# VH-VL binders against Sex-regulated protein janus-B (janB), part 14

Target 1, 140 residues: Sex-regulated protein janus-B (janB), of Drosophila pseudoobscura pseudoobscura (Fruit fly) (p54365)
Amino acid sequence: MKILNCFSLIGQCAKPILRTYTSPAADLLKLPRVDIKEGKLRYLLLSVYIHGETKHARTVVRGWNTDSHDDIYYKNVRAMEKLGLCTKCLGGGKMDNDESARKIKIHGSCKTFGAANHHKTKEILLSSSKYKNFNITVKK
Below, E stands for the ipSAE of ESMFold2; O stands for the ipSAE of OpenDDE; V2 stands for 0.75 times the mean of E and O plus 0.25 times the DockQ between their complexes.

## First folded at step 6 (VH-VL; framework fv_concizumab)

Design g5 (from c43 with heavy chain T97A D99E E100D G106Y; at its last look DockQ between E and O 0.61; V2 from the best seeds 0.00; counts 0 for: pae E 5.7 > 2)
Fold by ESMFold2, look of step 6:
Structure g5 (fold): chain C 140 residues (1-140), chain A 120 residues (1-120), chain B 112 residues (1-112)
Amino acid sequence: as target 1 above (140 residues)
Amino acid sequence: EVQLVESGGGLVKPGGSLRLSCAASGFTFSDYSMSWVRQTPEKRLEWVAYISSGGSYTYFPDSVQGRFTISRDNAKNSLYLQMNSLRAEDTAVYYCAREDYGDYEYFDYWGQGTTVTVSS
Amino acid sequence: DIVMTQTPLSLSVTPGQPASISCKSSQSLLDSDGKTYLNWYLQKPGQSPQLLIYEVSNRFSGVPDRFSGSGSGTDFTLKISRVEAEDVGVYYCMQGTHFPYTFGGGTKVEIK
């Protein structure tokens, strides 16, 4: 009796569900603030939010080994749309992430979105468990 | 005064191995990424290896991937290129080269080069 | 890989006269950061390459102002306004926009 025997009755009253949906709010809270690769990277600073709820946006750092900042942007837009989330780019730049030396250099800009606030990017990196003890410098 | 001095070149048979060295001075070696660039007998320049300032991150073109390894010892201000499974097409003068990470993608200082000949 | 094509293969120039070297890439060298990473090097006889021009048109420290670079997209030019004896050697263009980095085939400049 401790098991809810009415589970079958609920199934008969509703359409079959083949998978469990997560809410956009839960996915936003689980979203990593930092997702960067090792090496010479292009990066973007992104604001991610539930459509219509921009007051509670989260700022995230995304860095990738690619030939274009646009690749990073559209990869992230597609991923966020699958989670029910909207994305706004706050600018970009480049990173040199040498993880064995625990060093990151942040510099440059993005033609499409302009330069990110690199000091904000540094602050976000230092708040993460992986990068909190890195020597992070902002150049130029 | 930035100086880069290569050594370790010589004659090797196909399939053999060779280790090149580059001694750096006149700058803070551990702050810079380094590359190896080779010049073929036809005088063509080819980039062949990259290593990050801390030594953890490396890149290679397809022509040498899996055969060449790049490393550095920042305490000794030294850069190395281990070349295995050498082929006749690897015959070249090998330069070590320094990269600056400002907004620039170029090699600002080069060593004198060391000659590798793969033959006979 | 980006193919870099230089023309001519060689130049023989009367001292004091201008020289012009062309470099053409197999695709645009404009980076998504808005910069174009096209560089020029000179290798003097018996020496290693040395940087002359970076980002199309910027002279590296100590390079005389008789050297100038220009171009965009896929077409680039190095000009020497008045060739001097010290300018002899092989000139190479190089692109840093796309991995792997690639060089042109070289242009040998000689004095008559």
Scores: ipSAE 0.079, ipTM 0.693, lowest interface PAE 5.7, mean pLDDT 86
Fold by OpenDDE, look of step 6:
Structure g5 (fold): chain C 140 residues (1-140), chain A 120 residues (1-120), chain B 112 residues (1-112)
Amino acid sequence: as target 1 above (140 residues)
Amino acid sequence: EVQLVESGGGLVKPGGSLRLSCAASGFTFSDYSMSWVRQTPEKRLEWVAYISSGGSYTYFPDSVQGRFTISRDNAKNSLYLQMNSLRAEDTAVYYCAREDYGDYEYFDYWGQGTTVTVSS
Amino acid sequence: DIVMTQTPLSLSVTPGQPASISCKSSQSLLDSDGKTYLNWYLQKPGQSPQLLIYEVSNRFSGVPDRFSGSGSGTDFTLKISRVEAEDVGVYYCMQGTHFPYTFGGGTKVEIK
C-alpha cells in the first residue's frame, strides 16, 4: 500500500499587494516642488492639479539635461497621469545650476510653451530646503 | 580691463604630462564659465575643455576625454588644464577663453596663449 | 561631431571693396528652442582670436557696422561691406549649439 502523500499544495494566497491607492490629493501634496539637475539645463514651470480642482494646483519646477523641453513635459505628464494628476505647462527656459558655487542662472524661453515667469521659478527654488541659500539670478 | 594670461607651456615627450595655468583679472572670475581652446600648427582651432563658474561640471571632446582635466581656483582667479598621456597631435597654442555669462555660447575674451610641443 | 566648412580658404580684397565668407555646417545649428549658436571670430596676425559676431547676426561690442552676419540652419555668411587694412587676418566660424564645439577651417583675408 504505497501511501500517496497528497502534498496539499497550500495555495500561497498571494496577499493582494494592497496598492495603497494614495489619493490623488495625497500624491499632489507629496509631489516635490523642485526637481532640477546640475549643469546646463532646460527647465519647465508646470502646474499640477486634480481634474476639476484647479484651485488647488501645485506649481513645480523641472530642470533636466536634455536637448528638448518636450522631453521634460511628456515625461512629467506621464508620471502625473500615473498618479491621477493633470499637468499644464506654464512655460520654460534654460537654467545654469552650479551647486558647488550655490549659483543658479535662469534665462531664455521654450519654443513650444513660451517663456516661464522666471521670477516665479526663482521663488519656488528659494522655497526649497536645498536651494534656499543659493544666489539665483534671472537674466532678461 | 579683462585679462587672461596663460602659462606652463613647454616641450614634453610623448606620454608625458603638463599643467597649464591661466591667471584672470579685470572681472569677477567666479561668475564666468571658462574654456580651453587650442590652435594647431596648421592654424585649426579646437575646443579642448569647459568648466562651469563654480567648477561643478566639465565637458571635453572625445579627443582629450580621460587624458585632460580642467579645474579652477576662484579664490586665486586661476584656471588650470592638467594634460596627461600627451600625444604629438596635442601640439598647439593653448588659449584660455572666457564664456559669456548668459544665453550665448561664445568666447568673448581670449588670452595670448601658451605653446605646448609634444615631440620625441 | 558637427563639421564646419568655410569657403573660400583665402580672399584677396582691394581696400573699400566688399568681402563675403561662407560657413556651412554638416547638421542644422537650430536648437529645439529656436536658437542658433553660430559665432564668427577674427584672428589678426600675431594675435589671439577675437569675437566679431554671435548668434548668427549680433555684432559684439566695439565691432564696426561694416561687419554683418546672416544665415540659418546649415548655411551662414559673414559680410564686410568695405574692407579696411585692419580687417586682415583669419576668420573662423564656430558652432556652440552642440558639444563638442567645433570651428571652421578658417578663411584668410588679405589686402591687394
Scores: ipSAE 0.557, ipTM 0.841, lowest interface PAE 1.3, mean pLDDT 92
ESMFold2 (binder alone), look of step 6: mean pLDDT 93; pTM 0.949

Design g6 (from c43 with heavy chain Y104W, light chain Y101W; at its last look DockQ between E and O 0.48; V2 from the best seeds 0.00; counts 0 for: pae E 5.4 > 2)
Fold by ESMFold2, look of step 6:
Structure g6 (fold): chain C 140 residues (1-140), chain A 120 residues (1-120), chain B 112 residues (1-112)
Amino acid sequence: as target 1 above (140 residues)
Amino acid sequence: EVQLVESGGGLVKPGGSLRLSCAASGFTFSDYSMSWVRQTPEKRLEWVAYISSGGSYTYFPDSVQGRFTISRDNAKNSLYLQMNSLRAEDTAVYYCTRDEYGDWEGFDYWGQGTTVTVSS
Amino acid sequence: DIVMTQTPLSLSVTPGQPASISCKSSQSLLDSDGKTYLNWYLQKPGQSPQLLIYEVSNRFSGVPDRFSGSGSGTDFTLKISRVEAEDVGVYYCMQGTHFPWTFGGGTKVEIK
């Protein structure tokens, strides 16, 4: 049995005949805990979980170069829904992520969801391999 | 006391280049984002460049995007604006200014300005 | 880009009398963080601009209490309760909510 893979002919792909599906539990475990861009960002702290299983929720940080926290929220809700996952926003704020200086400043709030626990956000960032040696400050 | 001193202005022909400098003192320069704001002969104020405190991120309005670059040397407490492909509409007094993201955002301290004139 | 419209373009005031300057934005300046980033600057004759008011109504350090700001959404006002000779100059509003950051056209305040 041969597997037909995606072939690029001016942006066209064929789906494989033989495939497997990931489960929501596997997708939840694989979620990046941190996904933030460089620069002057708005961010949200999100709880992601399998519908009805909030005891195993995963808290993630998502930061984006946008004019609105709503853009971040709906983008992430849509992405998680495709994976069979539910999302709850735990609040938001702003970041200045200056990666070459290894410096992140965290502050502010989100009108819709309130201020995130910025100290929890800092803890999550410092637990990641990419940001563990950054100078991360929380400001009011 | 916060001080910002610009230099490098002058007369150039359209299509020419200039490099502006700003010397900062009286504060921890590396803690602050910086901007350039220009004032045209019509007395309009226009923000033209932003750089993050570490220098990793820059932003520009469309009017100068691709022609201007902003940089900083935190060891020398210096901010720079490289201006290429200059046009008559770039004629202005150029101010360096300090800004900070947070509870108040904006240009809290301004230099004296340096004059750039672009004329054929 | 957000257009900031100031009225009046100029204002002639008797010393000791109040003055009021309007600034209107083409879109709401309410940020999704719940703050409104509307600033006021004064450029005195022969000087560079200086910050007076940030976030609509907060006076910057050293700014006299005769200056006050108010407003929300798209409509903002700077008031000077009793104009003094040193208040002469051009007043600018600025929005910091949306990139690119933009200024109003200025209001010249003169003493009669």
Scores: ipSAE 0.106, ipTM 0.714, lowest interface PAE 5.4, mean pLDDT 87
Fold by OpenDDE, look of step 6:
Structure g6 (fold): chain C 140 residues (1-140), chain A 120 residues (1-120), chain B 112 residues (1-112)
Amino acid sequence: as target 1 above (140 residues)
Amino acid sequence: EVQLVESGGGLVKPGGSLRLSCAASGFTFSDYSMSWVRQTPEKRLEWVAYISSGGSYTYFPDSVQGRFTISRDNAKNSLYLQMNSLRAEDTAVYYCTRDEYGDWEGFDYWGQGTTVTVSS
Amino acid sequence: DIVMTQTPLSLSVTPGQPASISCKSSQSLLDSDGKTYLNWYLQKPGQSPQLLIYEVSNRFSGVPDRFSGSGSGTDFTLKISRVEAEDVGVYYCMQGTHFPWTFGGGTKVEIK
């Protein structure tokens, strides 16, 4: 009597890793409105939104030490795409951010995207906890 | 009238240190970025340091990076250049310069300069 | 670093005659925003450098209209339409587009 040992292949049900798909809406709300560095910067004003939900767009400021506004744009677009978010550029310019002095100067334009509304950029910066007490000057 | 007056130049040995000062007047010093530019004995001009209007960020060329520091006292309308580990190639007239307002546009006003000589 | 090459090294000009100085950069000085940060300085004998021209073609305050700047990309020219005795000195181009900022070697202008 050959005892056929039925090795019961216990199918390890790989628990589906519930990737908690954070809803694109939750990711949009968590996006920092301001991400600027210290120094002489190029900056973009970006509108970030869920596809088809342009009414709930979040305007964000991105200011980096870069030789091109396009670098800021494409890096942000790729970052937002990973979150299922769309990005529109509203324009750009230059920014001098002196954090120790609490001084920001906003000026200039972006050749590719035009000039941002620098006053709107100022308002967004001042709405942040970090920059609320900064002296922000907009050059005409 | 915009005035920039450098001081603190002198003779120093290789490996020595020197601190230059610049007194600014005739403008709102705290609104302008400032730089140091040197002129070699061969009359070559070399940018050596930048400081923001508030003093939060600075830039240096590789030739002086890690050896020189730039600072300012806006209450005293004063700019400083601390030079450490001085080399013979640092021998120059050092000019205090005002950077044009708001961009990488260059230097609109220069001081009379102060001479630094690094020699054995 | 951007190399700035000035030509000629020296220029001797008769008063009232025109002068022209060339400045060439090793790379384009046009930034991504369409700005070109090329400046011209004059250092008169025994004086500090003074700004003449900024952003290729803009005369600085108090600079006579006989001075003009032109050029684009890598090739720039300073012109003096009628050289005067007060124009004697060393002229320097400077680029502020790329870090680190760099100067040309200078062009000495003398009167004949």
Scores: ipSAE 0.573, ipTM 0.847, lowest interface PAE 1.5, mean pLDDT 92
ESMFold2 (binder alone), look of step 6: mean pLDDT 93; pTM 0.951

## First folded at step 8 (VH-VL; framework fv_concizumab)

Design j1 (from g2 with heavy chain T97A D99E E100D G106Y; at its last look DockQ between E and O 0.58; V2 from the best seeds 0.00; counts 0 for: pae E 5.4 > 2)
Fold by ESMFold2, look of step 8:
Structure j1 (fold): chain C 140 residues (1-140), chain A 120 residues (1-120), chain B 112 residues (1-112)
Amino acid sequence: as target 1 above (140 residues)
Amino acid sequence: EVQLVESGGGLVKPGGSLRLSCAASGFTFSDYSMSWVRQTPEKRLEWVAYISSGGSYTYFPDSVQGRFTISRDNAKNSLYLQMNSLRAEDTAVYYCAREDWGDYEYFDYWGQGTTVTVSS
Amino acid sequence: DIVMTQTPLSLSVTPGQPASISCKSSQSLLDSDGKTYLNWYLQKPGQSPQLLIYEVSNRFSGVPDRFSGSGSGTDFTLKISRVEAEDVGVYYCMQGTHFPYTFGGGTKVEIK
């Protein structure tokens, strides 16, 4: 863990702030396996890893209220690069997440990245504390 | 056979309220998302409201946002549209409509419609 | 909102002859999932709308094969190869790619 002081105040005496930069390995371990919104979503299944170290990749689910799967991909790539991590897309799809009813439907594909393994996505969701008791279905 | 039957239409004055109902049968209602679609006297179709299969979230176009609410009772196989602050432009035939299994973006079955007239 | 423009507004056709209806959207209807959610409905006189075609070209169950859909991007067409008396009514295109869902203004088909 590294601590960095910085100074940034206009019209005031400079005040240091504490800023922590952690190692990519620590950030990979802290990465949420599931980050999805409620509602009608596009989603991607992503493999995230330290550059050149795919043995310890983490597979994560990311779903967002956006018009394009590409937006989800580039948002996550930018976030992972700030942490020193590589991202590979394993495919995508669509998701209807009705959290109050504890119900998720998974289907579809992504033109750019192909269809995700939706059954793998279901397994990841069911492994999380938030979604473990949801009724999760994959389209026919 | 899928059946959707709307009711509750009628004549109301501007600023009034009305509650529409839709009774569903012939399918597992709780597995499907539902919408309301209206048809104006000029025969134009306008999507009005969407509700998730569990009833937990909804979407509306700007024309009715804040005035209409949508709800469902899955135990009674019933869908509802609460219309408040009604305007003459809300005069239409109101249909309930089902989205296909797997959340495709189209309405595969429609009810017969119920007529709402907003007039002084 | 996506504007859906249908032409013509009205068609009079001789029985047994083909008919063609155009639908144009103000933006591409190609979704990032690779599908195009452009649908066609028919409202026969005195009835509610009925689904004919979904995802540009797929006929809904029970729809006769004389109905076909085609197109891509912003330009779409519904064709009836041989118009019959039961095909009279108002045809609507609809897009489901972008919220809010929007419909075309309708095309009335009549027999000459």
Scores: ipSAE 0.099, ipTM 0.706, lowest interface PAE 5.4, mean pLDDT 87
Fold by OpenDDE, look of step 8:
Structure j1 (fold): chain C 140 residues (1-140), chain A 120 residues (1-120), chain B 112 residues (1-112)
Amino acid sequence: as target 1 above (140 residues)
Amino acid sequence: EVQLVESGGGLVKPGGSLRLSCAASGFTFSDYSMSWVRQTPEKRLEWVAYISSGGSYTYFPDSVQGRFTISRDNAKNSLYLQMNSLRAEDTAVYYCAREDWGDYEYFDYWGQGTTVTVSS
Amino acid sequence: DIVMTQTPLSLSVTPGQPASISCKSSQSLLDSDGKTYLNWYLQKPGQSPQLLIYEVSNRFSGVPDRFSGSGSGTDFTLKISRVEAEDVGVYYCMQGTHFPYTFGGGTKVEIK
């Protein structure tokens, strides 16, 4: 009599990951204002907002090592859409971010979205804890 | 006047090491990215290394990646190229070049070069 | 890597006559922002390379107006309207749009 050991498949009840539906407002407030890499960057200035609530828009800087501003835009739009947030591009440019030297150079424009207000970009960078002590130069 | 003066070239055996130096003057060295460019005996120009103005990031072509390192001392207005595991194909005149980056990407000033010969 | 092809390899020019050098890239040098980082250098005999033209058509400081650059995408031209004895040397195109930076093989300009 071979005792068939019934391996009780303990159904691991996958605890429903309570997606804490963070309100779009909470997600907007938690959104990092600055996400830039080190090196020769393309950057975008983006306005992120809740649909219909443009008065409470958050301006963010995104600077990545990429050959296209469009890559930055579409990745960010997709990320914001997942949070129920809308994105508008305010323009772009290039950035040289030397973190060891604490130097950032901002210049140029984006063909698709035009030139960002580089001074506004500088203000946002300096408002961050990471870049508050950086020497940020805007080229004319 | 902008001046770049290379030194440290010489004769070295295959597998050997050499360190090049470039002394910069006549400009704010810490505001500019720098590159090394070499010219082969056949007079071909080859970009060898890039370093940012603060030295935080560097770029290399595959031909020298993992063998060469670029560094700078902004307090001494000096650029360096450490060359390890040297090969016969590394034989060239090595130029220090100032790179203007931002609105334009070009080498606006070059040194007179220093000669590196890799021979058995 | 972007391959830069220069033609001709050598050019012998009578003083006062025009010269033209072609540079072709294996891919477009136009970036997504509409910038084209194509530069021209002259290496005079016994000297280091010196910048002549940057971003296709801009003369570097101190470069005579007889030098002009033109082109787009993959096809670029350096022109000398009236060749002088001081223009003798090897001309190189260089792309700075992508790493690694790459140079053309050079064009030797001589006087007849």
Scores: ipSAE 0.499, ipTM 0.833, lowest interface PAE 1.6, mean pLDDT 92
ESMFold2 (binder alone), look of step 8: mean pLDDT 93; pTM 0.948

Design j2 (from g2 with heavy chain Y104W, light chain Y101W; at its last look DockQ between E and O 0.52; V2 from the best seeds 0.00; counts 0 for: pae E 7.3 > 2)
Fold by OpenDDE, look of step 8:
Structure j2 (fold): chain C 140 residues (1-140), chain A 120 residues (1-120), chain B 112 residues (1-112)
Amino acid sequence: as target 1 above (140 residues)
Amino acid sequence: EVQLVESGGGLVKPGGSLRLSCAASGFTFSDYSMSWVRQTPEKRLEWVAYISSGGSYTYFPDSVQGRFTISRDNAKNSLYLQMNSLRAEDTAVYYCTRDEWGDWEGFDYWGQGTTVTVSS
Amino acid sequence: DIVMTQTPLSLSVTPGQPASISCKSSQSLLDSDGKTYLNWYLQKPGQSPQLLIYEVSNRFSGVPDRFSGSGSGTDFTLKISRVEAEDVGVYYCMQGTHFPWTFGGGTKVEIK
């Protein structure tokens, strides 16, 4: 009589990962104001806001190694939509970010969205903990 | 006046190594990106290395990637090109070049060049 | 890599006559921001290359007004309105829009 040990498959009840639906307001507050890479970048200045709440918009800088500003825009729009946030482009340009030298050069424009206010971009960068001590120049 | 003076060229065997230097003067060296451009014996111009104004990032063409390194000492107003695993096709005059302000536009000043010959 | 094709390979010009050099790229040099990074260099005999024209049509500092650049997309032209003896050398176009940066094969300008 071979005792078939019924190994009870204890169904690990996968606790539903309660996706804590963070409120769009909480997600907007947690959103990094600066996300830039090192090197020769295209950048966008974006206004991120809750629908109908434009007074509480957060201005953010996004600077990536890409051949198109549109790539930056659409990736950010899709990311913000997942959070229930709206995105408006305020313009763009180019950025040279030399992190070891702590030097950033800001220049140029975006064909699709126009030139960003490069001085406002500089202010946002300098307000970040990472870039507060950088020498940031804006080409006239 | 902007001046760029290359040195360190010479004769080297295949598989050998050489280090080029460029002394910069007449401008704020630390504000400019720099490049090396070579001219082959057939008079073709080839870009071979780029370095940012602070030296944080560099670019190379596939022809020299993994064999060449570019560096700078901003305190000495000096640019360097370390060339390893040299090949006969690396034989050229090597020019130190300043990149224009706005970095995508090209080379506004060139040195007199230094000759590198790779031969058995 | 972007191939830059210059024509003619050589040009013999009578002093005071105009000259024209063509440069064609294998792909458009217009970037997504509407910038075109095409430059022209002159290498005089026994000298290093010198910048003549940047961004298609801008004369570099000290470059005479007899030099002009034009073009768009893939087709570019350097013109010399009145060739002088000092204009002898090899002219190169260069693209800075796409990595790796690439040069044309050169056009030799000689005086007749």
Scores: ipSAE 0.582, ipTM 0.851, lowest interface PAE 1.3, mean pLDDT 92
Fold by ESMFold2, look of step 8:
Structure j2 (fold): chain C 140 residues (1-140), chain A 120 residues (1-120), chain B 112 residues (1-112)
Amino acid sequence: as target 1 above (140 residues)
Amino acid sequence: EVQLVESGGGLVKPGGSLRLSCAASGFTFSDYSMSWVRQTPEKRLEWVAYISSGGSYTYFPDSVQGRFTISRDNAKNSLYLQMNSLRAEDTAVYYCTRDEWGDWEGFDYWGQGTTVTVSS
Amino acid sequence: DIVMTQTPLSLSVTPGQPASISCKSSQSLLDSDGKTYLNWYLQKPGQSPQLLIYEVSNRFSGVPDRFSGSGSGTDFTLKISRVEAEDVGVYYCMQGTHFPWTFGGGTKVEIK
């Protein structure tokens, strides 16, 4: 059993550093929509936004070769908190990313956050320059 | 009818090298990840290599990392295991296995095996 | 590495009687995706291993319903409701949750 990070469960978001010269709006726009490793991955679909401004949230895909979806979540929450951004998890799953074959298989779920909308994940991947010509399949 | 046929086993001295082959038929080989699993003389089963369906990524346990290389030729429906710096403890029957039943469920079909003996 | 411990090491069964094999892992096999990647294999005399059960309790295609799997966390069981002569061989559990993937030491099932 792993202890889960519960930031999304209670809705708490990190506060930005008051003396920063960086803009959260600019950092949100620079945030990569896709950041995934090659191989057998766990992934999360995350909504990232400026505190109180959920209308302009960005949906991002994050996939990592780690033993737990919690590792992916905590890493991303910490990174977003440093930028003054809030994170909400929209669900998770698994991804087999075979870049040389230009194939991605998306499937599965996350126990804590439920299954992501894998078709939305596919749309985001296909909108990116790197993955636009991949054969991307979703398995139930 | 899934078939996997291993070849290339034999007797080799410690420190030597050997290349195993696996011929696949009865399924679309390029759709499946593949593995090698070995069975020691003591009848223990050990997974030793994994390769993705397109060949872009591989995994190995620490016991063979850096000594074994796995590769595939999807045009020839063939899987290979290159074994270098062989040790006595590598003596085993080596099985070619299909590795993508049920989304990470592991080894659903196995070949007949090929025997590797590492001895002076 | 995750250690998979099987008991008993050997099991002699009168034909038609039930058999039960235990597999215990050194860590929980529950994945963060909510699945438990615990498989059972049978190696009949002179043959290669064959998949019987995947994800704890799902029978692989063509496996008779006298085979059943159960368990959770670290403690798993394979049951044969009525052992037949064709069920003799060595049974192995395997975990696919944690890298590297590991097998149990095997349980030999034979007829009295």
Scores: ipSAE 0.242, ipTM 0.755, lowest interface PAE 4.2, mean pLDDT 87
ESMFold2 (binder alone), look of step 8: mean pLDDT 92; pTM 0.949
ESMFold2, look of step 9: ipSAE 0.035; ipTM 0.653
ESMFold2 (binder alone), look of step 9: mean pLDDT 93; pTM 0.951
OpenDDE, look of step 9: ipSAE 0.561; ipTM 0.848

